# VH-VL binders against Flagellar basal-body rod protein FlgF (flgF), part 36

Target 1, 245 residues: Flagellar basal-body rod protein FlgF (flgF), of Caulobacter vibrioides (q06171)
Amino acid sequence: MDNALYVGLSRQMTLRRELDIVANNIANANTTGFKVEDLMVRTEQAKPAKTLDGSSPVKFVMDTGVARNFTQGPMTKTGGDYDLAINGMGFFKVQANGGERYTRDGRFTTNPEGILVTQAGAPVLDDGGGQITIDPRLGPVTVGKDGIVSQGAIRVGRIGLVRPDDLSTFAKDGDNLYRNTTNTAPQPVTDAQIHQGMLEASNVQPVIEITKLIEIQRAYESVAKMMDNTAELSRSAVERLGKIN
Below, E stands for the ipSAE of ESMFold2; O stands for the ipSAE of OpenDDE; V2 stands for 0.75 times the mean of E and O plus 0.25 times the DockQ between their complexes.

## First folded at step 13 (VH-VL; framework fv_latikafusp)

Design K114 (from K94 with heavy chain N52S; at its last look DockQ between E and O 0.79; V2 from the best seeds 0.00; counts 0 for: pae E 2.3 > 2)
Fold by ESMFold2, look of step 13:
Structure K114 (fold): chain C 245 residues (1-245), chain A 122 residues (1-122), chain B 108 residues (1-108)
Amino acid sequence: as target 1 above (245 residues)
Amino acid sequence: EVQLVESGGSVVRPGGSLRLSCAASGFTFDDYGMSWVRQVPGKGLEWVSGISWRGGDTRYADAVKGRFTISRDSAKNSLYLQMNSLRAEDTALYYCARDSYGDWRYGAFDIWGQGTLVTVSS
Amino acid sequence: SYELTQPPSVSVSPGQTARITCSGDALPDQYAYWYQQKPGQAPVLVISEDSKRPSGIPERFSGSSSGTMATLTISGAQVEDEADYYCYSTDSSGTYVVFGGGTKLTVL
């Protein structure tokens, strides 16, 4: 009985975390470059718990973190000179939060100094780690598929794309950014291309996420009913034993 | 000189097989996506299949899916189309086309070959 | 199945402006491309990404896209512009690519 209630409460905690992740995915269904997330869950054997009816093996669900799906989101045209999309595996490199950060969000602009920045004002870094400065008086900016930034015949820089050896080493850092959780620098990418005038949409599929939400709600209700039934059976058994004496 | 030269077009019977080749020259083949586009003489253009610059992504029009296989060989600077279970409706001039980007999407076909004629007749 | 719809033909006199339309539901989100094809020749790209003119294409060629309709405009059409014109684009998922049915431009 106590075993069943403990398993039920553990399950509800895991379901609550799954709900938070699904809600975050839905909230970011229209966020440029967003990558859908799921809860990493594993089941481990645990020592038998003993209850009124003897022991049985139970399995505990242990939350081990977040799995992130880096599948390419669809790319859509915008016509904006500073809108960039990456086709392939790679990340833009930006200077934010006291260090290098990484993003799939290619919504860029210039600041008053002409520096290419994110929507939050973080400089976009070139392949050497420097800033890219645009002079609006030199005419329209062109970004080639190799990341070379030019104004007419003048090359002003090159946007370098990087990727980690293992995508699990990138963790969320807010503002649609990732940070590198290791001391191993991400490597330059040569197998991805940049498309000027396009943006990468979120890879969230809202219908799938809403279906997950419904399933989580049903699972939560089912666990709650199981715990209610267990409490009623325990109360009934105590009442019957009292009558025997 | 930037060129695409198709070959392998022939007359085949329905149900037969044919392999088209496209030799690329004058540019870095591995920097571009490639496609096959066909045209029935006197009719419009129809996209058939595309392959990404590294070969990792392929796509087929519904009319040819499961019957045609696109491939590329970086060592030979060549694009291929393996055509199986051919039907009369596959009769067309087959063009090899270079995409301006690394796949068949989101770019333009900026270089075309002259085409190779495939005739499927009983 | 996604399709791009073009008129079968457009006719203008030399020096007049020709407009060739292309309709498709995904055009608000996807670029249109325009190809010119003369008899016995491979297609030639004349407009890229809705409105960009490739090197070597005369200034009389221009393009635009608004809503679900892309337009190729040839200002001051010449007899040498007589050809078939195809629009090309993708569906909203970026999975299917398609040509329009083609438009025969007749100058005179």
Scores: ipSAE 0.568, ipTM 0.801, lowest interface PAE 2.3, mean pLDDT 86
Fold by OpenDDE, look of step 13:
Order: C-alpha cells, then sequence, then structure tokens
Structure K114 (fold): chain C 245 residues (1-245), chain A 122 residues (1-122), chain B 108 residues (1-108)
C-alpha cells in the first residue's frame, strides 16, 4: 500500500510538471521564436504498484527532462527593416548574460550607437562574433537570405547563424535565449535562410496544447482518486487489525 | 540570361503517368525554391507543388496529393514533376516558376517558363 | 481551405486609376503577391510583399495591404495594361498557398 502511494505521488509530481510545461506553451503561443516543450517521462515497468482496490496498476514514472521541439514556426510579415526570421535550423548569435547566447527571436533594433541589438539590448553578433554597426548615413539596411547585411553597395556584416551538433545541449537562459551547455561551439549554418521583414512565430499549436492540458488534468484527478482510495483501504485495514488485538 | 524551359507535356489516358521537366539556366539553381503552377486554358492559375531551395521541404495542393511528386536535380539544374494516376481535371498548361524566397510559401515567382501542355483524355 | 477573392473584372478608361482588390483572412499576417498575365504569355510578377515593385515594372504599378484586403493600383492605366491579374498568398500557418480567382482588367 505504501508503494502505491509513493508511485501515485510520483505520478502526480510528473503530471504537475507536465501541466506547468503545457501552460507555459500556451502562454507563449504568441511569443516570437518560441519553441514548444514536452516533458519526457520514463515508465518503470519493473515496479508496478498494485492497488488493493483492484484498480489499474499505477506505474512508477520518472521525469527524464524536457524535450524542446525545434520545428519551424510559421513566418509572419512585419515589414520591419530589422525584423529577421530564420527558415531552417539555426540560431541567431547574441551577446548576453556574460557570454554568447542563441535565439530564434528576430525582433532586432539599433541602439543609439547604431549597434544591432535585441529588444532587451543584447548585441546581435556577426559570423565572426563581432557586433554589427549600422550607419544611418549609409541608407536603409538590406539583409540577404545568406545573412549578409548591406547598406547600399556597402557590406556591413553577416548575421551570425549557428547550430549545435546536438540541439539537446541548448538550455533555456531566459528572454528567449539559449545557452550552450557544452564546451563545443555551435557551427555556422549554411543550409538555412534569413528573411528580412518577417518574424518567426512560435511553433505552439494551441489546440493541441489545450487538448494535452485536459488530458493531464484528467490523469491528475484519476491518480488523486486512486491515492485517496488506497489511503482509505490502508486505514480500514489498520483499524481491523486493531480490533483483532 | 535567366531562363526556365518546361518539357514533357503530352496526351495521356486517364490513369496514366507523365513526368514533366524544367531546365533552369542563367542563375544558381540551388539558391532558389521552385514551384509548379498549372492553368486550364481560359481559366485561372492554380498552384500545384513547391520545393524548397535545398529540396528538404516539398508541398502539394490537395488536388494532387498522393499522385504527384516534385523533385529537383542540382547537377542537372532541373526541376521535375512526376504525375501518376492522371485525371481529366489535370489537363492544363504546366508552368515551372522560380521562387526568389527559396521557399514555396512566399509566392515571389519572379521567373516563369512558357509552360508545357498536359492533356488527359480517353 | 484558404481562399483569396478577387473581382472577376475591372474596367477603366485610359489615364484613369485602376484598383484591383484581393480579400483573404490571412492577409494581415502574410504578404500578398501580384501577377500580371497577358493573353498567350506566362505570368509576370508585378508586386511583391504587398507593396514592393520588382525591377522593370512601371512606376504606375503599386500595391498596398490593409486588414484582410490587398489592393493592386495602376495609376494612369494604359492600353498595354489590359491583362489578367492574380493575387497570391499563404495562410497564417504557412501551410496552404493559393492564387486568387483572377481579375480581367479592361482598358477602354
Amino acid sequence: as target 1 above (245 residues)
Amino acid sequence: EVQLVESGGSVVRPGGSLRLSCAASGFTFDDYGMSWVRQVPGKGLEWVSGISWRGGDTRYADAVKGRFTISRDSAKNSLYLQMNSLRAEDTALYYCARDSYGDWRYGAFDIWGQGTLVTVSS
Amino acid sequence: SYELTQPPSVSVSPGQTARITCSGDALPDQYAYWYQQKPGQAPVLVISEDSKRPSGIPERFSGSSSGTMATLTISGAQVEDEADYYCYSTDSSGTYVVFGGGTKLTVL
């Protein structure tokens, strides 16, 4: 009985985490460059907990981490000269939080010094790791599909577009940023395109997430009920034993 | 000179198969997405299929899904449309078009061929 | 399925301004593209990304978009502008693409 309760508690904890993840997905359904997440769980087949009430055995569930889906989000028009969207697998390089970070959020602008920055003020880095400076005197900015930034006939720089060998090595670092958790630098990307005047929307599918939310809630309630029943049976058993003595 | 030239159009029976080709010249073929667009004589334009600049993404109109296959050959600078299980309603002039966005979704078809006629009749 | 709606025909006198509309639910989020097709010829891109004019297209051609409607404007229409015009766009999800039904422009 104790095992059933522990298994139930474990499942509840996992479901709660799933709920949080789905809620976060829904909350960020309209966040530029946001990528949908899913909780990875592993079921332990060797440790089924049998409930005394004959209900379906509850399996021990282990949280194995969060999987991020990096599938392409839809691109939407903005007409902004500094709005950039990536079509393909890749990330923008930015300087933030004391180091190189990565993002799919292409809402860029220029600061008073003419440096290309994120909305939060983090410099967008070129392919060499340097800052990109825009001179208003040189005219409007054009960004090619290859990431080349030009003003008129002058090449100003090239947007740094990179990707890790393993996407699982990128961890969230707040403000739509990712951090490389390894000592291996991400590699330049040559098989993705940049589109100026567009932004990548999140790849969240609200209908799917809402459906997941409902399923998670139902599962949570089911586990809660099972735990209550198990606790009651245990209590009754103890009471019966007490009467025999 | 930038040019697209379609070929392969012919008369076929319903249920038959046909392969269209589009030869590209005058530009870096691999940098562009490509699409097939068809037009019944005297009628409007209909998007048929698209392929991304690297060929990693292909899409089809609902009317041709499961029957048509778009592909490209970089070495030959050629676009193809394999058409199977042809129907009478597939009768049309088929254009190949270059998408300057390297995608099929954003219809900047800046270069068009002259088209090749496909006739499906019993 | 995603659909773009155009008037079947528009008529103008030489020198007047022609306006061809294209209505679609996704146009607030997606660019409209315009193509001109003359009889017996392949289509020609005349407007890209709602309002961008490609090289070689006369300045009298312009495009705009507001809400669910895109508009191709031909200022000072000429006889040679008589043609079929098609709008093109994708749905909000970027999954479905479609041409409008086309508009026959007659210059009287």
Scores: ipSAE 0.708, ipTM 0.855, lowest interface PAE 0.8, mean pLDDT 92
ESMFold2 (binder alone), look of step 13: mean pLDDT 90; pTM 0.905

Design K115 (from K94 with heavy chain D103E; at its last look DockQ between E and O 0.66; V2 from the best seeds 0.00; counts 0 for: pae E 5.2 > 2)
Fold by OpenDDE, look of step 13:
Order: structure tokens, then C-alpha cells, then sequence
Structure K115 (fold): chain C 245 residues (1-245), chain A 122 residues (1-122), chain B 108 residues (1-108)
């Protein structure tokens, strides 16, 4: 009986975490560049806790971490001169939080100094790690598929587009930013394209996430019920034993 | 000169197979997505299949899914469409088109071939 | 399935302005592309990304998009502009792509 409660509790914790992840996915379904997350769970082959009613044995599930799905989000038009979308695997480089960070959120603008920045004001970095400065006097900005930023006939920079060798090494760093958790620098990307005037939408599929949410909730309720039943049974057993003595 | 030249169109019986080819020249073939678009004579344009510039993403219209296979050969600067289990409704002029986005999705077909005619008839 | 709706035909006199519309639910989120097809010829891209004119396309061709409607405008229509015009776009998810049904432009 004790084991059942422990197993149930473990499952509840995992389900709660799943719920949080799914909820976050749904909340960010319309967030530019957002990537859907999923909880990785491992089912242990241990004997399922027997529920008294024999209905749904609760299996011991271990949380093995969060997986981020970096599949391509849909690109949507904005017409913005500084809106950029990545088609392919890659990340924009930005200077934030004391270092180089990465993002798929291509909502860029210029600050009063003419520097290309994120909405939060973080400088967008070129391929060399420098800032990109736009001079309004030179005319409108054109960004090529290769990331070259031009004003008229003048090349003003190249958007830094990089990719880690292992995407799992990118950790969330808030505000749609990722940080490299390794000592190995991400490499320049040559097999992705940048599209000006577009933004990458999140790759969240709301219908799928809602379905998951419902499933998680049902599972959570089921486990809760099982635990309640187990607890009640234990209590009753003790009471009965007490009466016999 | 940038051009696409389709070939392989012929008369085939229902249930038959045919392989279309598109030869690209005058541009870096591997930088572009490619698509097949077909047109029944006197009718409108219909997207059939697309392949991205890397060749790793292939897509098909529902009407041809499971029957047609799009592929590309960089060494030959060629696009292919393997058509199996052909039906009468597959009869059309088949165009090869390059997509400047490097992907089939957005439809920036800036270069077209002249098409090759496929006739499926008993 | 995603659909783009075009009028089957539009008629204009030489020198007048022709407007061909394309209606689609995803057009607020996705660019429309326009193709011209003359009899016996392959289609030609005349407008990309709603309003961009490719090189070689006459200035009289322009495109716009508002809401669920894209419009190809030919200012000062010429006899040589007589052709079928097709709009093209993808759904919001990029899963479905479609040509419009086409519009026959007659220049009388």
C-alpha cells in the first residue's frame, strides 16, 4: 500500500510538470520563434501498483528532462523591414545577459543610435560578433537570404546565423533567448535562409497541446483518486485492526 | 540563360508508371527549391509536389500522395517526378518550376519550364 | 483544404485599370503570389509577396493585400496583358498550398 502511494505521488509530480509544460506551450502558441517543449518520461518496468479496483494500474514514471522541438515554425508575413525569419536550422546571435545569446525571434528594430536590436534592446550580432548599425541616410535596409544586410549598394553587415552541434546544449535563458551550455561555440550556418519581412511563428500545435492537456488532467485525476482510495483503505484497515484488539 | 526543360511526358495506360525529368541550367540548382505544377489543358494550375533546396523535405498534393515521388540530383542539375499508379485525372501538362525561397511552400516560382505532357488513357 | 477564390473573368478596355481579386482566409498571414499565363505559354511570376514586382515586369503591374483579399492591379491595361492570372498562397501553417482558380483577363 505504501508503494502504491509513493508511485502515485511520483506520477502526480510528473503529471504536474507535464501540465506546466503544456500550459506554457499553449501560452506561447503565438509567440514569435517559440519552440514547443515536451517532458521526457521513462516508464520503469516495475510492477504497476495494483489499484483496488483493478482498473488502471499506475506505472512508475520518471522525469528524464525536457525536450525542445526545434522543428521549423511557419513563417508569416509582416512586411516589416527589420522582421526576419529563419528558414532552416539556425539562430540569430544577440548580445544579452552579459554574453552571446541565441534566438529564433526575429522581431528586430533599430535603437536611437541606429543599432539593430531585439525588442528588448539587445544588439543583434553580425557573423563576426559585432553590432550592426543602420544609417537612415543610406536608404532602406535589405536583408538577403544569406543574411547580408545592405542599404543601397552598401553592405552594412551580415546577420549572424549559427547552430550548435547539439541542440540539446541550448538552454532557455528567458525572453525567447537561448544560451549555450557548452564551451564549444555554435557554428555558422550555411544551410538556412533568412527572409526579410517575415517572422517565424511558434511551432506549437494548439490542438495537440490541448489534447495533451486533457489527457494529463485525466491522468492526474485518476492518480489522485487511486491515492485517495489507497489511503482510505489503509485507514480502514487500521481501524479494523484496532477494533479487533 | 536560366532555364528549365521538362521531359518524359508520354501516353500511358491507367495504372502505369512514368518518370518525368527537369533539367536545370544557368543557375545554382542546389540553392533553390523545386516544384512540379500541372495543368489540364484549358484548366487552371495545380501544385503537385515540392522539394526543398536540400532535398530533405518533400511534399505532395493529396491527389498524388503515395503515388508520386519527387527527387533531385545535384550532380545532374535535375529534378524528377516518379509517377506510379497513374490515373486518368493525372493527365496534364506538367511544369517544373524553381522556388526562390528554397522551399516549395511559398510559391515564389520565378522560373518555369515549358512543360511536358502526360496523357493517361486506356 | 485551403482555397483561393478568384473571379473567373475580368474585362477592361485598353488604357483602363484592371483589378483581379484573390480571396483566402490565410492571406492576412501569408503572402500572395501572382502569375500571368498567356495562351500556350508557361506561367510567369508577375507579383511576389503581395506587392513586389519582379524584374522585367512592367510597372503597370502592382499588387496589394488587405485582410483576406489580395489584388492584382494592372494600370493602363494593354492588349498584351490579356491572359489568365492566378494567385498562389499557402495556409497559415504552411501545410497546404494552392493556386486560385484563375482569372481570364480580356482587354477589349
Amino acid sequence: as target 1 above (245 residues)
Amino acid sequence: EVQLVESGGSVVRPGGSLRLSCAASGFTFDDYGMSWVRQVPGKGLEWVSGINWRGGDTRYADAVKGRFTISRDSAKNSLYLQMNSLRAEDTALYYCARDSYGEWRYGAFDIWGQGTLVTVSS
Amino acid sequence: SYELTQPPSVSVSPGQTARITCSGDALPDQYAYWYQQKPGQAPVLVISEDSKRPSGIPERFSGSSSGTMATLTISGAQVEDEADYYCYSTDSSGTYVVFGGGTKLTVL
Scores: ipSAE 0.452, ipTM 0.764, lowest interface PAE 1.5, mean pLDDT 91
Fold by ESMFold2, look of step 13:
Structure K115 (fold): chain C 245 residues (1-245), chain A 122 residues (1-122), chain B 108 residues (1-108)
Amino acid sequence: as target 1 above (245 residues)
Amino acid sequence: EVQLVESGGSVVRPGGSLRLSCAASGFTFDDYGMSWVRQVPGKGLEWVSGINWRGGDTRYADAVKGRFTISRDSAKNSLYLQMNSLRAEDTALYYCARDSYGEWRYGAFDIWGQGTLVTVSS
Amino acid sequence: SYELTQPPSVSVSPGQTARITCSGDALPDQYAYWYQQKPGQAPVLVISEDSKRPSGIPERFSGSSSGTMATLTISGAQVEDEADYYCYSTDSSGTYVVFGGGTKLTVL
């Protein structure tokens, strides 16, 4: 294999990784709270990024890591009493996977014991790290913009919001969850609001992702054509050398 | 008592400028989004501009974009609308309205002022 | 560009049920709100988040939203309910406020 063919194979592997990321974004265009992902390479000086509070550039991982755009997704109504959306900077805290995890996905429900849980059954944590228990005999649940959970006149608890000092410290942990990759606890957030009866949609823009698919396909075809041409040139050169010999 | 009081409406010639003010009282001003909504006499309501609770997110209706500037001053509990390059179609009663959340678009306008009249005529 | 369409007028007799409609393509994803405006007065919120009645609003006022249509219903309309009624919501992006054109309710 020539050096040109090796470069072509390396490019094809990078393009396939990029395709996988774009395909995952499209597959999650309707996933509550999903944050669009991108492949980061040695182009961090040329690629702009935003933080959760908007407009502020964020330094992505410089090598081959996955970068994630935490820009607020659109909020849409559902009318569900256990559907919560965060407007602003912050994450819900949940107990999952042997520890504290974080999510923008506010699709909650109650388990048979009345504990407020995610769709996967992970308890939603209050501002002190405890569980929130709903008594069905006390009537409908009301969640205020400050996160106070009430049933009628009775205060049940407070859903607290947290954020890390640096968003890059939150890594994907499956099930639409993030884990804190540092020993520094995320800090409470008081400048964001919770909207009951709404959910945060994905921030994926499908038209942009589809455009990326087309460009990746064209790039892949171009590399494949280059490799075919290189192989034919090598074959032609061997045939000419054999003829002369 | 929760109140919004608009002021600054007057008669102005086309191409002129005017600054509207809205004084808020009886609530924590910095917890709410704010908007200007206008109404031509005898016609319907038209949203003009909105600003979030921190002041960093401002939006404008297409008809006023580039000519009007919304701002807020937490020290004075006041909302402002700077109107430049005024046109005859800007003649309306201008209401100050409070959004029930910190964003001007995700809640109801639950508190309104009585409005201040702007007339643009030659 | 996004519009909320209301009928220009609705007339009922006292005690009858008035229904005022509001049509908009974003209504499946965005809450509708209803405002009452009497002559010389600022608008008053009568229905929030499709169907919630604020404190102090009479029980005869109710709201619903299904598909692309929101409906304000006044059961047993009274003469004092005579007013202009506006629906309000956001556009499809959830970024900008949109008011309907208004419906004049006449109770006679």
Scores: ipSAE 0.242, ipTM 0.680, lowest interface PAE 5.2, mean pLDDT 84
ESMFold2 (binder alone), look of step 13: mean pLDDT 91; pTM 0.922

Design K116 (from K94 with light chain S51N; at its last look DockQ between E and O 0.66; V2 from the best seeds 0.00; counts 0 for: pae E 3.5 > 2)
Fold by OpenDDE, look of step 13:
Structure K116 (fold): chain C 245 residues (1-245), chain A 122 residues (1-122), chain B 108 residues (1-108)
Amino acid sequence: as target 1 above (245 residues)
Amino acid sequence: EVQLVESGGSVVRPGGSLRLSCAASGFTFDDYGMSWVRQVPGKGLEWVSGINWRGGDTRYADAVKGRFTISRDSAKNSLYLQMNSLRAEDTALYYCARDSYGDWRYGAFDIWGQGTLVTVSS
Amino acid sequence: SYELTQPPSVSVSPGQTARITCSGDALPDQYAYWYQQKPGQAPVLVISEDNKRPSGIPERFSGSSSGTMATLTISGAQVEDEADYYCYSTDSSGTYVVFGGGTKLTVL
């Protein structure tokens, strides 16, 4: 009985974490560049704890981490001169939190100094790691599919587009930023395109996430009920034994 | 001169197969997505299939899904459409079109061929 | 399935302004493209990304988009502008692309 409760508790913890992840996905379904997350779970082949009531054995599920799905989100039009979307696998380079960070959020603007920055004010970096400065006197900005930023006939810079060898090495760093957790620098990307005047929407599928949410909730309730039943049975058993002695 | 030239259109029986070709010239073929668009004479335009600039992403209209296969050959600067299990409703003029981007979903078809006629008839 | 709806025909006198509309649910989020097709010819891109005019296209051609409607405007329509016009766009998910049904423009 103790084992059943332990297994149940472990399952509840995992389900709760899943719920949080799904909730976060739903909350960010309209967040530019957001990537859907999923909890990786491993079902241990351990003998299902025999629930005394014959109910569906609760399998021990171990949390093995969070997987981020970096599949392409749909691109949406904005018409903004500084709005950029990546089509393909790659990330924008930005200077934030004391170092180089990466993002799929292409909502960029210029600061008073003419520097291209994120909405939070972090400089967008070029392919060489430098800032990109826009001079309003040179005319409107055009960004080619290759990331080249131009004003008229003048090349102002090239948007830094990079990709790690292993996407799992990118960790969330807040504000739609990722940080590289390794000592290996991400590499320049040549097989993705940048589109000016568009933004990448999140790759969250709300209907799927809602479905998951419901499933998780049901599972959670089921486990809770099982645990309650088990506890009650244990209590009753003890009481009965106490009465006999 | 930037141009696309379709070929391969012919008369085939229902259930038959046909391979269309599109020869591209005058531009860097590998930088662009490509699509096939068909048009029944006297009717409107219908997107058939698309392939991105890398060739790794292919998509098909529901009407042709499972029957048609789009492919490209960089060495030959050519786009292909393998059409299997042809139906009468597949009868149309088939255009090859270049997408202004590498992805037909978001760019414009800025260059078109003159089309090749496919007739599926008993 | 995603659909773009166009009027089947529009008629204008020479020198008048022609407006061809295209209605689609995804148009608030996706660009519309316009193609001109003359009899016996391949389509020609006349408007890109709602309102961008490609090089070589006369200035009388313009595009606009508002809400679920895109509009091709031909100011001072000429006899040579008589053609079929098709709008093109993708659905919000980027999964489906579609042409409108086409509009026959007659310049009387």
Scores: ipSAE 0.731, ipTM 0.869, lowest interface PAE 0.7, mean pLDDT 92
Fold by ESMFold2, look of step 13:
Structure K116 (fold): chain C 245 residues (1-245), chain A 122 residues (1-122), chain B 108 residues (1-108)
Amino acid sequence: as target 1 above (245 residues)
Amino acid sequence: EVQLVESGGSVVRPGGSLRLSCAASGFTFDDYGMSWVRQVPGKGLEWVSGINWRGGDTRYADAVKGRFTISRDSAKNSLYLQMNSLRAEDTALYYCARDSYGDWRYGAFDIWGQGTLVTVSS
Amino acid sequence: SYELTQPPSVSVSPGQTARITCSGDALPDQYAYWYQQKPGQAPVLVISEDNKRPSGIPERFSGSSSGTMATLTISGAQVEDEADYYCYSTDSSGTYVVFGGGTKLTVL
């Protein structure tokens, strides 16, 4: 194959990797607490920022050869007593998958024993690593901005928020969870706030991701046409040499 | 006694600058988001600018973006609004308001000052 | 730019129910807040998070939100309820906030 065809095939492989990243972001545009992923090699590509104008710096964490942007997603109302959003740097601590796991997904409920759990049934851990038990007979649950869980005047527990020293130490563990990949325990957080009755939306901007998808499709078609044109020119050269005019 | 006291309002020529101050007392200033809200006499309320408890997230209404700067000083328990390139339409009573949470957009303004009057005229 | 739309005025007689509306495209995703302002005074929060009444606010004040419309309801309006009322909320991204244009409530 000539150099133009080799360059075309190499570009198509890169475009496939970009497509996979964009498709995953679009699939998770409505996933609570989802953090958009991007390819680090594309430094000219605009990245989501903390502000709409894009002037704020962004953070990237590598866990599968792509970067994950942990910028805060918008918080939206739900009115649910067990829906919690974190405003600030921090993660909920849960017991799942044989150990402690971490999440920004604050969709919680109670199990039949009254234990505060995730949608998958994983216990939400307090600041000491214990479970939080709600007695429905004690009235509505309230969660203060400091994470203190109360029923009326009775303190039930405190939601344990943690953060790693370096976000790169958290790797995806499925079910919107992260695991700690080091022996250094994440540090307790006291400077993030919890908002009851809200959830953190994905930080994916769907219009931007769909635009990227269209650009990738157009680039792929352009490369495919270049490769077809090169093949046609090669056939024409052979045909012209072999025919009598 | 929980209170907010604004100061620094005065008469200023168009194109001039002014800095408003808001002194907070009776509560832990660093736990709360803060905003500036203005009101032209006889007109409605207009949100001007907000800042979260840590100072790292600031926002501005489009009418003031690029001309006004919000800041807070934890050591002085004070909120500031630096107003540059003032225009006649910036004439208003400027209120300082505390959000009940650490983020000015996801809570409620539960404490207000009495306002400081800014007049921009020739 | 995000906008909240309120009627300019509402009039009721004492004892009647007053309803003040606030329309905004982001209200399905964002809480609405309601402020009462009497002449020469700072605003006072009367409804928080769509439907929560702060301490010290009379029980006749209630709030609701459905679709793109939030409503402040004053059941059995009193003469002292005569004031300007403002709604407040954020856009769908949670980054831009506004007050509504305000509604003058007249209680004859």
Scores: ipSAE 0.430, ipTM 0.727, lowest interface PAE 3.5, mean pLDDT 85
ESMFold2 (binder alone), look of step 13: mean pLDDT 90; pTM 0.914

